# Ledger of designs, part 2: VH-VL binders against Defective in cullin neddylation protein 1 (DCN1)

Target 1, 240 residues: Defective in cullin neddylation protein 1 (DCN1), of Yarrowia lipolytica (q6c0b6)
Amino acid sequence: MVRSDWRAQEIRRVMTFTGSKEKTARDALEKFDWNVEVAIDHILNTPQVDLSGASKVFDKYRNADSDEIDLDGTIQYITDLGLSLEEPTVLAVAMTAGSPSVGTFTRKPFVEGWAAIGGDTLPAQQKLCRSFAESMTSLNADFQKIYKFTYGFLLQEGQRVLPQETAVDYWRLLLTGKYEHLDKWLSFVTEKYKRNISRDAWNMLYEFMLFQAKDPSLESYDEDGAWPSVIDEYVEFLKE

## First folded at step 10 (VH-VL; from j4 with heavy chain S33I)

Design k1
Fold by ESMFold2, look of step 10:
Structure k1 (fold): chain C 240 residues (1-240), chain A 125 residues (1-125), chain B 110 residues (1-110)
Amino acid sequence: as target 1 above (240 residues)
Amino acid sequence: QVQLQQSGPRLVRPSQTLSLTCAISGDSVSSNIAAWSWIRQSPSRGLEWLGRTYYRSKWYNKYAVSVESRITVNPDTSRNQFTLQLNSVTPEDTALYYCARLGMITMGGIYFDYWGQGTLVTVSS
Amino acid sequence: QSALTQPASVSGSPGQSITISCTGTSSDVGRYNYVHWYQQHPDKAPKVLLYEVSNRPSGVSSRFSGSKSGNTASLTISGLQAEDQADYHCSSYTSSSTYVFGGGTKLTVL
């Protein structure tokens, strides 16, 4: 009966009760002075997310000289996901992986974001991308998150509003096939409004699209309501 | 609207350094949705991509293998421009030089959407 | 020599259709859909005509279309007009993260 026998038995006991791997059981026992009950309680109450799979994917595409996926790594990664560079699904990838800007991924957001939804391998990420594409076919809550994410994703440091040309490009990307009156909205923005786009204007267009879907004639539209003035102007433009 | 205006000498002697400047208006050289390239054109080689610079928290560069030992592309945020330096030129470097923007919509558009007017550079004695 | 092969010249009459080919390798045109076409009028800079094989930027006529099969991309111009007379260049992204261009095709509208 040596001291090492006792430790091995306690590790096995923790593994049996918790279903954990040996390293997890050993680390918990060492942290809590080999108190089996406390180690078991810790493991059972601690979320266990394995980051190693997503980390391996990141390593495949990262710049050799930095811990970032640069533009070329991004192009290779999106290609390997089976996506076109300019399809809207890539914005779902950017949001999921916490991309700070176009053509860049950083490790922590990438790994944590993918791991949280089971994107532990490139094939798993490919499959999830098919699900993203399906969820982006209509104006739903998941799509709204991606839509709202996109505004901040496009802002350059020091900008408070999105340049109109950029907003128009991304409205076409995101809303084609989803908003029946998209062409009218874009005409209004470019021909009448002629201003850069605030975050509130960007976000409130989505709310207006949901409203308009329920009331296509806009019979219940209230100009004294809490709509931004840009939406009031758009409604007037629609009545012309 | 984005415009690229080039400047620099039209005649350079062999073994010297070719330096060209591309001034940007309507965008920033440090834009987080763009990258900035130099491309040259000659009768024998057609269009030839030389290299690129862009900013994402830091500056990144990429150069064509054919010139990578001689080329530097330098951004200048203060003047909102970027430059080409090509060392040890020979008559084979005689070409019409363009600067161009690599425009990005999502995670990376990879086509050149705005071009400078071009600068014809002759390398001869 | 250019990395991508294009015919040196093509001609057609107004109203006709023509096709320009661009042949690369399995490391560029055959690997990626990042194949682009540029139109260049005399003494002017190139202008993007098609990107990612077949997509038209805003302001480009639907008379211009593109396709790709294996290592060969194609630009088709329908309803030829006099102003289509220009040089046409294809380009591709490569597996070494560089860009390559074709030698160019001079289109003459008769």
Scores: ipSAE 0.682, ipTM 0.851, lowest interface PAE 1.5, mean pLDDT 89
Fold by OpenDDE, look of step 11:
Structure k1 (fold): chain C 240 residues (1-240), chain A 125 residues (1-125), chain B 110 residues (1-110)
Amino acid sequence: as target 1 above (240 residues)
Amino acid sequence: QVQLQQSGPRLVRPSQTLSLTCAISGDSVSSNIAAWSWIRQSPSRGLEWLGRTYYRSKWYNKYAVSVESRITVNPDTSRNQFTLQLNSVTPEDTALYYCARLGMITMGGIYFDYWGQGTLVTVSS
Amino acid sequence: QSALTQPASVSGSPGQSITISCTGTSSDVGRYNYVHWYQQHPDKAPKVLLYEVSNRPSGVSSRFSGSKSGNTASLTISGLQAEDQADYHCSSYTSSSTYVFGGGTKLTVL
């Protein structure tokens, strides 16, 4: 984009009022269609994050021929983080870095995601991964976010439902040690339900796990409630 | 269930091109949680990985250095299969050839979880 | 690109435990935890036995276990059975973004 004299003036104006760098001013102006007042307000009310560190980390692992991290780059990256691909913590990394598909990263979400939480260097990211790992040990709010993220992350382009086999594999990965009745659930899915898994089913299983933990006898379970049919069927299965 | 069915000639003359096809059922050649590979086995060299292809917004290929100059692995989305072409074959290329799926967990494919039935290809004049 | 080093053959009696070693380099086995083991019966394709050093796929007996130290991975088979007689292959991801296999080990159950 060729900077017109007018645009240059507006950038300078924003810089003067906010004390921001030229790039920050320009980005804000572009984001808000060169509305100076809105751009200024945005900059003043948004913490300025240096993206350069995370960008350097991205550069280390990106494909030589494209501005993306491919499967091999991902393997190296995950390894350098001190993780293995079999670890659920890797999904937290995927979510944090905005991975668009399994085994790939793009610059913008990667850089913005890590920078937002202080992941400006590989050592910083390693430290954060240790925190991620801790959050993966129990059913908690952070884990739930990763759990929900995982469904969409696994879907292929144009795919609306997750293949049963894939769902089963990742339930084993995510819920082993966290859900006492995991084996029963998997048995139900593979032997009784025998269908692909919807997003609703995936998400509501988590809610049900929490529910079941509070009411192991399922005495308060209401079939007329907001539970999807798959959960109703599962409850019936459990009573048999 | 994932199944891989191989097809192609079992006899190839020296300097000719070895061509094999691997038909996929129960999965997609464009799967975002898999990659597809060719592997061969011989008494002299044991198991040897030859190359892979996978799709992530675009196609990626990687080949073993030993065959890189002669090998092509091509996906066919219309037929849900992928092929092997090995040019300028010699008797050293005589082997049992396998297609295989590189299975993925979380962020990458790392091991071969499904295999074709194998195709013995003999290079002889 | 060089093959991983395995013993050519091992043997054991039923009920015994045996171990098969797989030795690589700092660019493969020593670099990654992506060492896998395959079992191959005669006239059959290899079947994954262990993935990522020590993980068992569904259907694989708990008699099979794996470990890794330095550049050497190990497969241990406990309670050896006649059906375990087969070839065993290790593999590893490499720093060159390739896959390397071992030479294979023939296990004979006496």
Scores: ipSAE 0.743, ipTM 0.906, lowest interface PAE 0.7, mean pLDDT 93

## First folded at step 11 (VH-VL; from k1 with heavy chain G103K)

Design m2
Fold by OpenDDE, look of step 11:
Structure m2 (fold): chain C 240 residues (1-240), chain A 125 residues (1-125), chain B 110 residues (1-110)
Amino acid sequence: as target 1 above (240 residues)
Amino acid sequence: QVQLQQSGPRLVRPSQTLSLTCAISGDSVSSNIAAWSWIRQSPSRGLEWLGRTYYRSKWYNKYAVSVESRITVNPDTSRNQFTLQLNSVTPEDTALYYCARLKMITMGGIYFDYWGQGTLVTVSS
Amino acid sequence: QSALTQPASVSGSPGQSITISCTGTSSDVGRYNYVHWYQQHPDKAPKVLLYEVSNRPSGVSSRFSGSKSGNTASLTISGLQAEDQADYHCSSYTSSSTYVFGGGTKLTVL
């Protein structure tokens, strides 16, 4: 915390005009490079969310030696939410709580993410998870967001493409019961394509699934269209 | 495909340190979707998990209570391997030692999907 | 860290169905759905057979199924074959953030 006299005065100014707490004032000022007018306007026009509840939930599962939730804390947390690791709903939790990597959470994204949607308590979060689960039952806009999120979430540092094995595992997890031709796709990927999976390939598969659902015969499929080569190859595979 | 290759002495004297190495191919010791473990097997104790290491912004280690005071699991990113050190060994530590990958899915580790070939370590009386 | 309880041995004839039980406590099998089964042939490392009670990895026969009730998980092998003769181990995550194994079960195909 920078406690220069100047900054302290600006914080007090914002607090005076908005009636906000010091932390809220400081955060807004930092966000807008200490522009007092913009910070004031932001605070007045943004509903103030109490983050204390979600923060308490975080504290229950955080590592004793660091301000993060580790693998074991995550397992306990997911269990207490009433979920199992095999459930795709867990990815919705990861996205909502801003998980930086598999099996970990950090305080700020966790607290802000849950608080933004009313997850201030564990029971509230449990209820939200049930809603997440419902959204995971079909190919809809919410599911698509989670699907797209998943790719980046799984990438290791320095990796630009997802290992094929990992992609296959998570396609099974996410698309079982949602994509009629999942087995054909997985067969294509493992037996014909035999390469790691790009973000474009991952994302465009979803688009293709929607396309194929509307045009099962693929009569309107255009190889000269905006489809990546992997999808073109898949379509060829399907015709065999 | 992931492969784990074990190496190290097969004979250790009582009170000495048991040291084993597990070399990883096809994956990274710093993988954000895996953890790495040591497990041993003996006729008297069956399979016994000893400890694990994994990297998530920093290294995390967890050990079994039975060996916690004597065990160290160390990753080596430069060689893409991890090691086991077990101090002050006794004949009770005679076992077949395995390194294994703990497979991660969604937000946690679930099961051991890849194993090393095993190393029989005998502690002489 | 007490081991999970398994029968020492089970036997069956080809084509029969057998069940192997794995009994833990409210701190492991009873608390989590993270019970796994491993198959181990002589002089080989264990191989995962089922994960999270009842899920089959790719390549595992549908003859293998799993269930859990209370503190007891069960592995069922239907249509028993000679190749199924092996040791079977259950494992579970624990509330102490550790992993525990069963004592192992020797399956003999008669």
Scores: ipSAE 0.817, ipTM 0.921, lowest interface PAE 0.6, mean pLDDT 93
Fold by ESMFold2, look of step 12:
Structure m2 (fold): chain C 240 residues (1-240), chain A 125 residues (1-125), chain B 110 residues (1-110)
Amino acid sequence: as target 1 above (240 residues)
Amino acid sequence: QVQLQQSGPRLVRPSQTLSLTCAISGDSVSSNIAAWSWIRQSPSRGLEWLGRTYYRSKWYNKYAVSVESRITVNPDTSRNQFTLQLNSVTPEDTALYYCARLKMITMGGIYFDYWGQGTLVTVSS
Amino acid sequence: QSALTQPASVSGSPGQSITISCTGTSSDVGRYNYVHWYQQHPDKAPKVLLYEVSNRPSGVSSRFSGSKSGNTASLTISGLQAEDQADYHCSSYTSSSTYVFGGGTKLTVL
C-alpha cells in the first residue's frame, strides 16, 4: 500500500477516535510522521480550543493596515459589547483578552482569552460581560484578579510606580460602592501620603480592605505585622 | 500635573504651511493612557477637531476629513512634544488653535481634559 | 456649518434653570453615548463639564446635568449663578472615528 492511498484512511481514523476536525487530525499526523497511535494520544492529551469564532470577532474591529485593534476599533468594540468606556467591567474585558494597554488589543491574547471561556461570538462575549459585571459587585477572588491586573495594565514602560493621579482615578473606578472607607483612603493618599503608588501598596490595600471588613474597628490590627508602611500610616490617619 | 504649552507663529501667508508646537510636561507624548489632539476655534465654525496622534507599540494618527489632505500631526519623543503642520493655508484657516490631551480610561478616549493656552493664527497677505 | 446644532444663545436670571440642546445625527449623537459638554469662559480654553452624556468630573457642581434622547443631547443648568455666564459646547464621537462639535451656545445670566 502506498502512503498517498492510505492518507485519507489514517485521517479518518484519527478523527473517529478523537472527535477532532480534519485539519487537527492532519496536523497531528504530519507532526508525528503519520503514526496514528501517537497522533491520537497527542490530540487526546492536548486541550482543543476552537479559535475561529473569536478570531472572526477580532477581524471585525482590527485596523485595516495592521493586525491590531487600535483606539477607534476599541471604542467600537466596547460600544458593541454594550459597555460604556468608563465602567469597571471594561477592565474584566481587558484582562480576559490580554490587552497590553489602554485602547489596544492584539490578536493572540484576544482570541485565546475569549475562546478559553466560550466567547466565540460577539453575542457570547456580550453575555459574558453581563456575568463579569455581576461578579464585580463585591470584593471577591474574581474581582481581586481584575484589581491586581489593573496595576500592571496602567504602568508605563520604564516606570516602577503608578502615578498618584492614575491610581486615584482607578481606585475610584474599581472601589466605589465596594469599600465603605474609600473617600477616607483617597483623602489620605492625596492630602497626607502624597507619593506615587507601588505595586505592593496597591495589592496590599485589597488585603487590608478584606481585613477591615472582618474587623471594622481594627481591634486585631498589628502594626508590627507584614503590612506596608503606607497601610500603617493609613490606620493612624483613621484614628484621627 | 499635566501642562500643555503651545508655541509657533501668529501670522502665516496664504499657501504657506502653518506649524505649531505643543510641549508636554507632567506626562509623556508616548503615554500608554493618553492621546494627543489639535483643535481649532473660529467664530464661523466653532470648535473643530483636526487630528490625533498616540503611541501603542507604534504611532497611530487620525485626521478630520475636512483637512486630511493637508494635515500632519507629528510626535517628538525626544522633546516630549507634538506638532501640527497644515499645508496650503487660506484665510479660512484663521483660527484660535489649541492642543489638547484626550483622557483615556479603561479602553478608550472620553474627553479632552487638558488644553494648551491657545494660539491665534491669522492667515493673511 | 458645525456638525452638531446648538442654539446660538440662551439667557436666564439667577436662580432659574435653563436647558441647552445639541442635535446631531444617527451616526453620532444618536449612535454613541460619547457625547460631552465643555464650558468656556472668555479668553480661556474649554473645560469639560459633562462626559458620556451625564457624568460629572470631580469638582463639577450637581447643578449641571445632562440627558440624551434620540439624536438630541441636553445640558441643564439649575440654580443659575453669575459665573455660569460662558460659552457651552457639545461634542460627539462619530461612526467615521472622528470628533465633532456643536457651534456653541452663549449663556447670558441676566
Scores: ipSAE 0.734, ipTM 0.867, lowest interface PAE 1.4, mean pLDDT 89

